VH-VL binders against Mediator of RNA polymerase II transcription subunit 18 (MED18). Designs and how they scored, part 1

Scores and structures below are computed, not measured.

Target 1, 219 residues: Mediator of RNA polymerase II transcription subunit 18 (MED18), of Arabidopsis thaliana (Mouse-ear cress) (q9sjz6)
Amino acid sequence: MSMECVVQGIIETQHVEALEILLQGLCGVQRERLRVHELCLRSGPNLGVVSSEVRLLCDLDQPEPTWTVKHVGGAMRGAGADQISVLVRNMIESKVSKNALRMFYALGYKLDHELLKVGFAFHFQRTAHISVSVSSVNKMPKVHAIDEAVPVTPGMQIVDVTAPATSENYSEVAAAVSSFCEFLAPLVHLSKPSISTGVVPTAAAAAASLMSDGGGTTL
Positions, changes and structure headers below are counted from each chain's first letter, unless a header gives other numbers; Kabat numbers aren't used for antibody chains.
ipSAE, averaged over its two directions, is called F for ESMFold2-Fast, E for ESMFold2 and O for OpenDDE. V2 adds 0.75 times the mean of E and O to 0.25 times the DockQ between the complexes of E and O.
Where letters were taken out, [cut] stands.
The coordinates of atoms that the task and the answers printed are left out; those that the model quotes come from them. Centres of patches stay.

## First folded at step 7 (VH-VL; framework fv_roconkibart)

Design s1 (from k7 with heavy chain T30S)
Fold by ESMFold2-Fast, scan of step 7:
Structure s1 (fold): chain C 219 residues (1-219), chain A 121 residues (1-121), chain B 112 residues (1-112)
Amino acid sequence: as target 1 above (219 residues)
Amino acid sequence: QVQLVQSGAEVKKPGASVKVSCKASGYTFSSYAMNWMRQAPGQGLEWMGWINTNTGKPKYADKFQGRVTFTLDTSISTAYMELSRLRSDDTAVYYCARDSYDFWSGYFDYWGQGTLVTVSS
Amino acid sequence: DVVMTQSPLSLPVTLGQPASISCRSSQSLVYSDGNTYLHWYLQKPGQSPQLLIYKVSNRDSGVPDRFSGSGSGTDFTLKISRVEAEDVGVYYCMQGTHWPYTFGQGTKLEIK
């Protein structure tokens, strides 16, 4: 069973360069450019009374766009779950053809919203594969008008830390992510993202929620 | 101390393939992306693509997609550029160059000495 | 592709005099992060290119202060306040904002 360990935070744009320098210093790893068009689709009434969400991610940093379908499921529940400082959840991620959007439309899905995430990512490979992305979350004034995207939360960027895990090693991976968060604590405060009623929050909703909470960023 | 050393000149016939190496020293290889450029005799510079030396992920300019392949041998800090189905207009000096500290900044602070590839029948 | 146009293509200059090279892009080079990814390189005869200026106006390590870059959006200038013999070569502007990266056609600086 595929799982992931996740924490999120926010950082002021002015402090992003300091975070980049810190991350580069850790392992000597290089910065990857991140430019992702995210489409959130929801099921129509003909597919059931409970709406289902499917996210299509297009990597615009490639010469030919690469498409990925991502579905994130239930968070870990049970004894000890509340004591873990990172979110552990089921996750399915698959590469799909460029026709995926048309296929989901044919199945009765509708476009709920779309976002453009612009920033960078670092990957750390040691006891766990940890990915850190720092990005501005932008929305389009018109459907698919990526060149006209405007920030959802001006002056703020979202920090996502994720690591793939399995049912056998998620505890070890969660511990590795937690230790990594402690190292970043001087510049950014990372915490569990919220998941409610089985629906994964959007990047925009997560960013807005973090802002309304007074943020999660440390100086 | 930073040095990029490329393989020697090659002479190839049309339709053949050429593989140019670029050996890095004096820095942490995986910390900097490697870019490839070429320059035909008496002409300007043309960007071919880059490879992320940490992830191994290449990105090719459309003109070269399907003919060029970037690979790495991290154990010897070496990047490779292989160009297939060579044509006479592929005659050029080929350069590797280290991207700046930040992969996506798109500027090159150190360059290899260049490898002349001549394609003639 | 973004077209980078340099002017002049040939620049004869007298030693000790100033020189100026223009670079114009077919699209704005301001990236969504607010940075402008325009860079300048010098290729001396028989040598590999070397970085002079990155992100419009930042001098690379060891580049003399007689070299300066300026500009915004689509219009950029490289200036040499007092040309020296070692400045001879072909100057290229390059953009890193839009994929694919593109170079100008080059400006050959020669001593009169």
Scores: ipSAE 0.006, ipTM 0.528, lowest interface PAE 10.7, mean pLDDT 81

Design s10 (from k7 with heavy chain Y32F)
Fold by ESMFold2-Fast, scan of step 7:
Structure s10 (fold): chain C 219 residues (1-219), chain A 121 residues (1-121), chain B 112 residues (1-112)
Amino acid sequence: as target 1 above (219 residues)
Amino acid sequence: QVQLVQSGAEVKKPGASVKVSCKASGYTFTSFAMNWMRQAPGQGLEWMGWINTNTGKPKYADKFQGRVTFTLDTSISTAYMELSRLRSDDTAVYYCARDSYDFWSGYFDYWGQGTLVTVSS
Amino acid sequence: DVVMTQSPLSLPVTLGQPASISCRSSQSLVYSDGNTYLHWYLQKPGQSPQLLIYKVSNRDSGVPDRFSGSGSGTDFTLKISRVEAEDVGVYYCMQGTHWPYTFGQGTKLEIK
């Protein structure tokens, strides 16, 4: 069973360089540019108690843009799950054609929002396969107007830490991610994203939630 | 000392394939991307693509997609470039070069000595 | 693809005199992170290219301070304040901002 362990945080743009230097110091890391057009689709309003989220990701930093569909399923719940500091959720990813948007519309999905994420990512193998991305999250004033994108949270960037897991090893992977969070704690506070029944919020929604609450734990 | 040592010159017939090796030493092989370039006689430099030495995943320039394959043998710190269906206009010196720090910076601090590949009938 | 245009293509220079090479890109080389990925290489006769300047103006280790790079957006310049005999070769600008990476056509610097 394909799962992922996820933590998320926010960092002031002025502190991103310090975080980048810290990450560059890790042995065996691979640094990559990040420029991704993300379309978030949801099942229609009348399709059930829990909405289904599908994300279409276009990697704009490739010689030819490549498309990926990411389906995020149910998050792990219950007394034991609630004590884990890392979000564990079902997730599947696959390569798709550029016509995928039309296909999902035909299946009854609707565009919830679209974002442009710009930044960098590090991938490394330590105890688990951990990916760290640091990006500005930008919204378009009109559909597909990538060149007119405007920051959702000016002066702030999103830090995402993810690691693939299975139903048999998620505890071990979650522990590895948690340890990595402690390593980054001086520069950024990482926590599990807020969740509702079966639905995982987007990076933009999570950032907005953190800021509106006034917790101010990370900037 | 960082060194990139390439295999020797090759002479091939049109339609054949050539495989050039690039052996790295003096650094952690998997910490830096490997890029491939070529230079036809009397002409400028042309970028062919790079390979992530940690994941083994290659990225090719569109002109070479379908004819070129980048591979690794991490046990001997060696990268390979195989070019198939050779044409006379593939005659060039082929270079491997290390990305300076990672797969982001896009500049090459160490280069191999080059491998001349001649394609003629 | 981003086209990199160098001028002049042939640069005869008297020893001890300054030299200047121009590089123009068909698109802005400012990446979304604010960095400009414009680099300069020197290829001496019979040798592999060697890095001179990275990200517009940063000299690589061991490169003499008589070499300097400047520019922004689409227009870039490599300057040699005082040409020495060892500077003979072909100079290439390269962009690493856009896929695929592309090189200028080269500028051959020779002593007259």
Scores: ipSAE 0.000, ipTM 0.494, lowest interface PAE 12.8, mean pLDDT 80

Design s11 (from k7 with heavy chain Y32H)
Fold by ESMFold2-Fast, scan of step 7:
Formats: sequence, structure tokens, C-alpha cells
Structure s11 (fold): chain C 219 residues (1-219), chain A 121 residues (1-121), chain B 112 residues (1-112)
Amino acid sequence: as target 1 above (219 residues)
Amino acid sequence: QVQLVQSGAEVKKPGASVKVSCKASGYTFTSHAMNWMRQAPGQGLEWMGWINTNTGKPKYADKFQGRVTFTLDTSISTAYMELSRLRSDDTAVYYCARDSYDFWSGYFDYWGQGTLVTVSS
Amino acid sequence: DVVMTQSPLSLPVTLGQPASISCRSSQSLVYSDGNTYLHWYLQKPGQSPQLLIYKVSNRDSGVPDRFSGSGSGTDFTLKISRVEAEDVGVYYCMQGTHWPYTFGQGTKLEIK
């Protein structure tokens, strides 16, 4: 069974260079550019009483657009604070054809929102395959108006740390991610995403949640 | 010292494939991306794509998508560029170059010596 | 694709005189991280290209002070304060902000 370990944080744009220098100093690290168009689709009532969410991701740094579908399941939960330091959840991620959006529309899904994530990523091969992305999260004022995208949280960027896991090794992978969080702690505070539901969380929702202390907080 | 050494010149017929190697030494191979460029006789430089030496994930320029494949053999610090279905206008000097990770990426600090690939019938 | 346009294409200069090469991009080269990924390379006859200037104005190690880069947004300049014989070759600007990476068409610097 496919799972992933996830932590997120925010960093001021002025500190991004320091974080990049720190990441660059790690053995076996490689930097790549990140520009991803993310479409969040939601199911209608004809597919069941409970609404479901699907993310379609297009890597705009590819010569020809390639689409990936991502669906996230329920999170594993511990009662103690030390058991919830890293989000562990089921996930399904697959490459799909260029007509995937049309197919989901035919199935009764509708576009809920879209985002453009722009930044960089680092990949590390350690006891786990750890990916770190640092990106501005941008929203489009018009559907697919990529050139008009504006930051959701100006002056701040999202740090996403993810690592694939299985039901057999998620404990070891989570420990590796936790250790990595400690390494980055001087520059960015990484934590379990605050909202874990049966739907796919978004970076924009996470950023909004992190900028709010509660009361008026949105998913 | 950093060095990129490419395989020797190749002569191919139209429709064939060519595989150029680029052996790196003097640094940690997986710490820097490898870029591939070509230069037709008397013409300018053309970027073909990039490969992440840590993850093995390639990115190709549109013109070469579907014909070019970048691969790695990390055990010998070597990157490969394979170009298939060769045409006479693929005649060029092919270069590998290291992406600089001196704080920021996106520029090439070390280049291979180049490999001349001639495509003729 | 981002189009990089260099001028002049041919630059005959007298030894010891200054030289200037222009590079214009069809789109802004400022990346989301605040950096401008415009770089300059020199290809001497029979040799591989070599890095001269990275991120607009930073000289690569070993590059003489007579070389300088400037510009912002879409308009960039490479200057040589006093040309020496070893400066002969083709100069290329390159953008690394947008995929695919693209080069200018090249400027051939020759001694008169």
C-alpha cells in the first residue's frame, strides 16, 4: 500500500536564500526548478453524499504538458504529541492522459479552485527518499490565466517535505523526515499539516491556516 | 579537479541512433544536474535538456521530446544522451555541461570537450 | 519559448578599445526567487564554451575585471573595457529562468 510522510512550513522570502544554501550543503542534493499548475476538482451529489476531491497536477517545466492525478486518503493518528509530529497518510498518484480534465468533468466533477506553485525543489537519497519544495503559492484571477497569477501570501513561501512510504516502512520514513525537520529548524519550522481530512489538502489552505491563529481559519 | 570527458566522434546513417557518454570526475556526481547542448556546424548553441543526477528525472526541450533520452550510471559517474531516428540536420557537436550549485543553479560552470556526430547517407 | 536577441552579430574591434554586446529577452528573466538567470559564455575558436558572467553581473572565477555585465528585466549588456587578443571568439547570452533554456544567436568578436 502506497503512503506518504508529509510536513509543511512557511518561510519569509528574504530567508529563502539561506535555506537554499543550507540545503545545497547536504551531500547528494540536487536543485530543480518547480512550476506546477494544480487543479482541484470536487465531486457532485450524483457521485455520493460525501464530496470527494481530486488534484490534477501539470508540470509546466516539461516540454509537453504531463498530467498527474493525486488522491489522498485518511491519515494515521497517534494520541501523543510525539506520535503526530509527521503526517502519515495513504496516497495514490498516477500519470494520466491529456484528456483527464475532460474525463473528470464527464464523471460529474467540477473545478473547485486552481493554483500555480513556483519555486525550486531538492531531492535527497538517505534512509528515505526525501523531497523538499520551496514555492510561492499563486492564484489565478481568471481560469487558466497563468501569466496573471498573484501570490496568495505575499512575502511568504511554502516549504513542503514529502517522502514515499509503505505500510511496512512508514515508521522509519517518518523518523527520517522528523530528523530532517530538526536539521532545518533554525530557518523554518516544519510541522504536520493542521488539517487532515478525506480530501486532498492544498498549499494555499495550509498557508492561510499557518497565517491564522484560529478563529476565522479556513480549510 | 572537475573534469567532464565525452565519448569520441560518431558517424551514423539517417534513421540510426547515437549514444554519447559524459564521464564526470573531481566532484560528487549526484550533487549537480547535467545539461546537454548541441551546436550545428557554423550555428549557435541549442539547449536539449537536463537530467537530475540524484533522482534520474530528465527534462527535454520540445524540439527533442520523443527522440532524445537522458540516462545515468551513477556507479561510474557517467551521463548518457541517446538521440534516435537521426536526420542529416542532427549533424552537430554535442556537449554535456555541469549545472553550477555554487549557491544558485541555472548556469554551467564546466563543459565537456564535445562529441561530433555526423549524420550522412 | 523565450527568444534571446543579440546585437551586433559581428563585432570587429581594435586591440585596447572597449567593446559592448547587447542581449534582449522576449520575456522578463526575473524568477520567483528574485534572481535574474541571465548568463554570458565565450566560445573561443575550436574550444568548448566557457562561463564568463552568471546572474547578470557576477564574474566567474578567473574571469578578468575588464569583463562586466549589467541589465535588468529584458535588457542586458556585456562590456569589455579594453579588448585583448585572447578575447576573440563568439559570445553567447543565455537565459535560465524559463524552460526551455535558450541562447542568443551569438556575437563574433574579431580583431581588425
Scores: ipSAE 0.000, ipTM 0.497, lowest interface PAE 13.3, mean pLDDT 80

Design s12 (from k7 with heavy chain A33G)
Fold by ESMFold2-Fast, scan of step 7:
Structure s12 (fold): chain C 219 residues (1-219), chain A 121 residues (1-121), chain B 112 residues (1-112)
Amino acid sequence: as target 1 above (219 residues)
Amino acid sequence: QVQLVQSGAEVKKPGASVKVSCKASGYTFTSYGMNWMRQAPGQGLEWMGWINTNTGKPKYADKFQGRVTFTLDTSISTAYMELSRLRSDDTAVYYCARDSYDFWSGYFDYWGQGTLVTVSS
Amino acid sequence: DVVMTQSPLSLPVTLGQPASISCRSSQSLVYSDGNTYLHWYLQKPGQSPQLLIYKVSNRDSGVPDRFSGSGSGTDFTLKISRVEAEDVGVYYCMQGTHWPYTFGQGTKLEIK
């Protein structure tokens, strides 16, 4: 079963350059551009009583847009989960064709919201594959008008740290993510994303929750 | 000092393949991306693509329609560009160039000396 | 593809006089991060291109201050305040905002 370990924080735009330099030292100076159009879809009533969230991610930093579908389950619960400093949850991620949006609409899904994330990413590969991204979250004044995108939270950027895990190794991966966060502590405070019990949060709700909590702090 | 040293000139027949090497020194090879460009005689510069030297992931310009392959040998700090199904209009000087170490790099700070590839029957 | 158009294509200049090269893009070069990825290169006769200016106005390390870049959106200019003999060559503008990256056709600067 595929799972992921996740922590998030925020950083003021003026301090992003300092964080980038730190990440270059930790991960190597090679970084990747991040320019992703994210479509969040919600299931209609014909697909069951409980609403389901599916995210379609379009990588716009390619000559031809590439699409992935991501489905996120609820967070791990119980006494063991309360002891872990990172969020552990089930997830499915797969490459899909450009027809994916039409297919999900045919299945009864509807567009809940869309966002444009712009920034950069680094990879830290030791005991776990840890991805760290720093991005502005932007909204469009018109549906799919990516060239007119404006920041949801001007002057602030989101720091996402994620690592894929399995039911067999999630505790070790979570420990690796927690350890990695200690390296970033001088510039940004990373914590579990806020999550509602019983429902899968939307990307917009997650962003709003992160900003209200002040999840990241520059020294 | 940073140096990018390319392999020597090649003469090929139409339909053949050519593989150009670019050996880096004076910096950590896997810390900077590598770009490939070409310049036909008397003409301007054309970007062919880029490779992430840490992950090995390439990005190609569509013009070459699957004819270009970028590879790496990190043990000797060398990048390779292979162009297949050569045509006479592939005659050009081919350059490798390092991504600049800067946020959102889309420009190149160090270039190899160039490799002349001549395609003639 | 983004088309980059340079003017003039041939630029004869008297030593010590100023020179100016224009570069226009077929669409805006402002990236979604707010930066403009327009760059200038010089290719001296028989040599590889060398970076002069990146992101509109930033001089690369070692580039003399007589070189300056300016512009926004789709209209950009490279200026040389006092041309020297070593400035002979072909100047290229390049955009790094959109895939694929594209170059202008080049401006050949020569001394009269």
Scores: ipSAE 0.000, ipTM 0.500, lowest interface PAE 13.1, mean pLDDT 81

Design s13 (from k7 with heavy chain A33S)
Fold by ESMFold2-Fast, scan of step 7:
Order: sequence, then C-alpha cells, then structure tokens
Structure s13 (fold): chain C 219 residues (1-219), chain A 121 residues (1-121), chain B 112 residues (1-112)
Amino acid sequence: as target 1 above (219 residues)
Amino acid sequence: QVQLVQSGAEVKKPGASVKVSCKASGYTFTSYSMNWMRQAPGQGLEWMGWINTNTGKPKYADKFQGRVTFTLDTSISTAYMELSRLRSDDTAVYYCARDSYDFWSGYFDYWGQGTLVTVSS
Amino acid sequence: DVVMTQSPLSLPVTLGQPASISCRSSQSLVYSDGNTYLHWYLQKPGQSPQLLIYKVSNRDSGVPDRFSGSGSGTDFTLKISRVEAEDVGVYYCMQGTHWPYTFGQGTKLEIK
C-alpha cells in the first residue's frame, strides 16, 4: 500500500531566498524548477463521509505536457496517529493520458478547483526520499486560462514537504520528515494539513487553507 | 579550474543521429545542472533544454519535440546530448553550459568550447 | 515564448567612449520569488559565450567594473563606461524567468 508523509507551511516571498540557501546548505543538492497545472476533482455525495480527492497534474516544463493522476485517500487515525507530528495518508500516483479528465467526468467527478503552482523543488535522499517544494499558488479566472493566473495569496508562497512511505515504514519516514522540519524552524512553520470542507474561503480563510489539503478557492 | 570539454565536430546525413558529449572537471558534477544550447551559422543562441545532474531528469524545449535526449554518466562526470532525425537546419554549433548551482536561475557561468554539427546530403 | 528584443543590433563605438545596449522583454521578468532573471553574455569572435552580468545588475567574478547592468520589469540596459579593445564581440541578453529560456538577437560591438 502506497502512503505518503506530508507537512505544509507558508512563507513570505521576501524570505524565500533565505529558505533556498538553507535547503542548499543542508544537503548540497540542486533545485528543480516547478510549474504544474493542478486540477482537483471530487466525487459525488453518495460516497458519504470518506475524505478522498483525485488530482490531475500537468507538468508544463516538458515539450509535451505530461499528466499524472494522484488519488489521495484516508489519513491514518487512532491514538498512535495523534502522536505523530506529520500527516500520514494513503496515496496512489500514476502517469495518465490526456483522456483522464474526460474519464473522471464520466464517472461522476466534478472539478472542485484548478490552480497553477510556480516555484522550485529540492529532493533529498536520507533515510527517506524527501521532496520539498516552494511555490506560489495561482488561480485562473476561467477554466484552463493559464496565462491569466493570479496569486491566491499575494506575497505568500506554500512550502510542501512530502515523502513516499509504505505500511511497513511509515513510522521511520514520518520521523525523518519530522526531523527535517526541525531544521527549517524557525524560518518556516510546518504542520500537518487538515481535511478540506470544500467551502469558498474568505481572504483570511484562504491563507489558513494553504495549511491544509487542496488550498485555494472551491468552485 | 572548472572546465567543460566537448567532443569534436561531426558531419551527418539527413535522417541520422548525432551524440555530443560534455565532460566536466574541477567541480562536483551533481551539484550543478547542465544546459544545452545551439547557434546556427550567422544566427543567435537558442536554448534546447537542461538536465538535473543529481536526479538525471531532463527537460526539453518544445522545438525539439521527440528528437532530443539528454543523458548522464556520473561516474565520468559527462553529459550527453543526442539529436535524432537530423535535418539540414540542425546545422549549428552546440554548447553545453553549467547553471550557477540552480536549475532555473538561467545564468551559465561556464561553457564548453562548442561542437560543430554539419548536416548535409 | 518570451521574445527578447535588443537595440541596437550593430554598435560601432570609438575606443574609450561609453556604449549602451538595450534589452526589452515581451513579458515581465520578475519571478514569483521577487528575483528578476535577466542576464548578459559576451561572445568574442571565435569563442564561446561568457557571462558578464546576472540578475540584472550583478557582475560575474572577474568582470571589470566598467560594465554595469540596470533595469526592471521589461526594460533593461547594459552599459560600458569606457570601451576597450577586448570588449569587441556580440552581446546577448537572456531571460531565465520563463520556460523556455530565450535570448535576444545579439548586439555586435565594433571599434570605429
């Protein structure tokens, strides 16, 4: 079973260069550019209380856009889960064709929100493969209007820290992510994301939403 | 100290492939991305793409759709650019260049000497 | 793609006099991190390009202080306060903000 360990934070744009320098110093690795068109889809109400979402990601840095589907499932729960400082959840990630969006629409999924993430990422291999991305989150005023994208929270960028895990090693991976977060405090405060309620955020709520799954405004 | 040394000039027929090498020395190869550019005779510089020397993942410019491949041999600090299905308008000097420590900063502090690739019948 | 337009394309200059090259981008070069990824290169006859100035105004190591860069948003300038014989070549501006990276057409600087 594929799982991932996740924490998120927010950083002011003016402090992003300091974070980049810190990340380079910790591991001495190169950064990658990030420019991703993300479509968040939600299933109909007959699935009940299950908190799950499907994300279609298009990497815009390729000559031909490449698409990936990411299915985010249930978060780990229980007394032990409450003690862990990072979110541990089920996750499946696969490459897909350009036909994937039409297939999900046919299955009754609806577009919840659409965003463009622009920034950079670092990859670190220690006990776990940890990915750190720092990006501006941008919304399109109409569907697929990438050139008209505007920031959800001007002057702020999101920091995502993720690491793939399995049912056998998620504890060790979570510990590795937690230790990594200690090195980034106090420069950026990273915490486990909360479950989205699917409501349109106010200006204040939009900033808070960047600390939880999905971020941004719903349709 | 830092040097990027490219392979020698090549003459190819239309439809063939060419593979240019770029051997790095004087720095930690995996700490800097490698970019590829070309310059047709009498024309300006054109960016072809880059490769992450740490992860091995390449990124290509749209113009070279399905024809260019970037690869690495980290054991000998060498990057390769292979361009297939050559056309006469692929005649150019091809350059490798090191990014300043950062993939997307786009300032190339060291360049190879260039490799002339001539495509003729 | 972002179009980079240089002017003039040909710049004859008298030794010891100042020279100025303009570069204009079709889109803002300010990245979401607040940095402006505009750079200047010099290609001397028969040689590979060499970096002169990065991120608008920062001189690369070993570049003489007679070279300076300025500008913001879409309009940028490279200035040489006193042209010397070794400054002959083609100058290129380049943007690293948007994919794909793009270069200006080049400005050929020649001594009169």
Scores: ipSAE 0.000, ipTM 0.496, lowest interface PAE 12.0, mean pLDDT 80

Design s14 (from k7 with heavy chain A33T)
Fold by ESMFold2-Fast, scan of step 7:
Structure s14 (fold): chain C 219 residues (1-219), chain A 121 residues (1-121), chain B 112 residues (1-112)
Amino acid sequence: as target 1 above (219 residues)
Amino acid sequence: QVQLVQSGAEVKKPGASVKVSCKASGYTFTSYTMNWMRQAPGQGLEWMGWINTNTGKPKYADKFQGRVTFTLDTSISTAYMELSRLRSDDTAVYYCARDSYDFWSGYFDYWGQGTLVTVSS
Amino acid sequence: DVVMTQSPLSLPVTLGQPASISCRSSQSLVYSDGNTYLHWYLQKPGQSPQLLIYKVSNRDSGVPDRFSGSGSGTDFTLKISRVEAEDVGVYYCMQGTHWPYTFGQGTKLEIK
């Protein structure tokens, strides 16, 4: 069973450079450009009474665009989970062909929304494999019009910290992510995401939720 | 103190492969992306691609996709560029260069001395 | 691919006179972060390229004040206020905003 530990925050674009310098100061880290076209698909009526959501991620910063399907499932709940400052949830992620969109359409899925994330990421191995991404979330005025993308929240960027986990090590991974949040706290406030279900929120709703959460503004 | 030292000149026949090395010193190798460029005699600069030195993930320009392979040996702070199925128009000076430590800049602050690869029959 | 066009391609200049090189891109070089990733390099005869100016107008360490960069969007200029003998070489503009990275054709600066 694949799981992931997640925290999120928001940072003013003008403070992103300071955050990147802090991240580069860690031993052995390397920045990676991030430009991802994300398609959120929702199941049609014939597949069940409750809509399910699937994200198709296209990495546009590769020579040949690569496609990944990601399905986020149930979040960990209960007394133990409530004490953890990090979201722990089930996650399935797999590489797929460029024909995946057509296959999901054939299965009765429909495009709910799409967005373009542009930014950078750092990957590093500590006590866990931690990924940090800092990106602007951009919406398209027309389907697949990535060249015309505009920011959902101008002047603000989203900070995502994620780490893969298993049912056997999620507590250790969550602790590592939590410690990392404390390291970044001077520049960005990272917290457990408000949205903890398998339903993928709209870009506008996700950005609004992060802004109301008050994460990461260091004026 | 920052240095990028490349391997020596190579002479190859058409159809062969060449592997150029770029040894970094004076900085943390895995904190900077390594880029590869080439320059045919009397011609301009051409970007071939880069490799993320932390993840080992390469990015190739379309013109070279399928013929070029970027690899690393992080234990000796060395990046490699291997170009296969060589043609006479691959004759060029090949350069490695590190990306800057600045925010997402895509500019190259240190360059290797260059490696001349001559492809002739 | 973004096409970078330099003008002139050959620039003969008298010592002590000013020189100007233009660089135009086929697309805007403003990245989504608000920065413009347009850089200038100098390649002296027999040497590797060296960084002169990054992000339009910032001089690299050790680059004399006589070098200045300016421009926005798709139209950029490198100026040398007073050309010296050591400035001889080929000047390249380069964009780092769009993948793949692309260079201009180069401008050869020669002393008359």
Scores: ipSAE 0.000, ipTM 0.481, lowest interface PAE 13.4, mean pLDDT 80

Design s15 (from k7 with heavy chain A33V)
Fold by ESMFold2-Fast, scan of step 7:
Structure s15 (fold): chain C 219 residues (1-219), chain A 121 residues (1-121), chain B 112 residues (1-112)
Amino acid sequence: as target 1 above (219 residues)
Amino acid sequence: QVQLVQSGAEVKKPGASVKVSCKASGYTFTSYVMNWMRQAPGQGLEWMGWINTNTGKPKYADKFQGRVTFTLDTSISTAYMELSRLRSDDTAVYYCARDSYDFWSGYFDYWGQGTLVTVSS
Amino acid sequence: DVVMTQSPLSLPVTLGQPASISCRSSQSLVYSDGNTYLHWYLQKPGQSPQLLIYKVSNRDSGVPDRFSGSGSGTDFTLKISRVEAEDVGVYYCMQGTHWPYTFGQGTKLEIK
């Protein structure tokens, strides 16, 4: 079973440059361009009572669009789960054809929302493969209207830290992610996102929640 | 200091291919996107595309799609632009340029010195 | 493709006098992140282009304060408060908001 360890935070756009410089120094590799069209699909009533989340991601920086599907499962629960500072959840990711959206619609899935993520990413290869992305999360007023995208949280960007794990090593990977967050702590406070059953995307939900409760401009 | 040094001038016949190199120094090569532009004699600047120096993935302007290929040799911090099936209207100075700190914004803080490619029979 | 139109194409100026160059885009240059990716370059005779102004109004390091950029949406201006001999060359505006990146046709600044 594939799993991932996840933490998220929010940073003011004006502080993104400082974070990029820090990440570039730590990773020693290129900032990767991030321009991803993300479609979040939910299962319909005929597929079961509990909604499952399927994300279709299109890399717009490619000459020909490439599509991946990401199934996000339930968060880890139980005796030890509440003590972990990192969200651990089941996840399956695979490359798919351009017909994937049509297939999921045929299976009874429906589009919940669309997002355009614009920013950069770094990859850290050590005891764990840690991916860090910093992006503006934008929504479209019309389906697939990329050029008309509007920021979900103006003046702020989302920081996502993810690392793949297995049922055998998730504790070690979670510890590695927690340690990595210490290097970023002066500029961004990363925390365990809210537990999701696939109903609401964690990054967009966290950004919306922070805005609605007046949580400030930096996490 | 940051420098981009391009290969020397080339003279080619119509139908041939040309490969221009751009060697970077003074910074971490894989941390910045490399762009390619050209300028025909007495004309303005034209963007040809960019290459992600970390992933090796290129993006080409539609006009050049199918005739241009961007490649890298990261061990020597060098980017290459190969243009095939050359025509006389491909005669131009070809430039490489580094995206700035905000590389997805498209502003270029350092440029190579240019490589004149002349296509004549 | 976004068309970038500069005016004038030829700009003869007396030393010490001000100069201004206009740049108009065929569509808005405001990106989804709220930034406007309009940049200005100078190409001196026999040299590679060099960055002058990025994102409408920000001077690149080492660029004299007599250069300033302004504008919004689709209409932009580059101003030189007092032209010096070293300012001779061709000025280009460029947009980095839309693919493909496009340049204006250039404005040649000459001393009278």
Scores: ipSAE 0.000, ipTM 0.462, lowest interface PAE 14.4, mean pLDDT 79

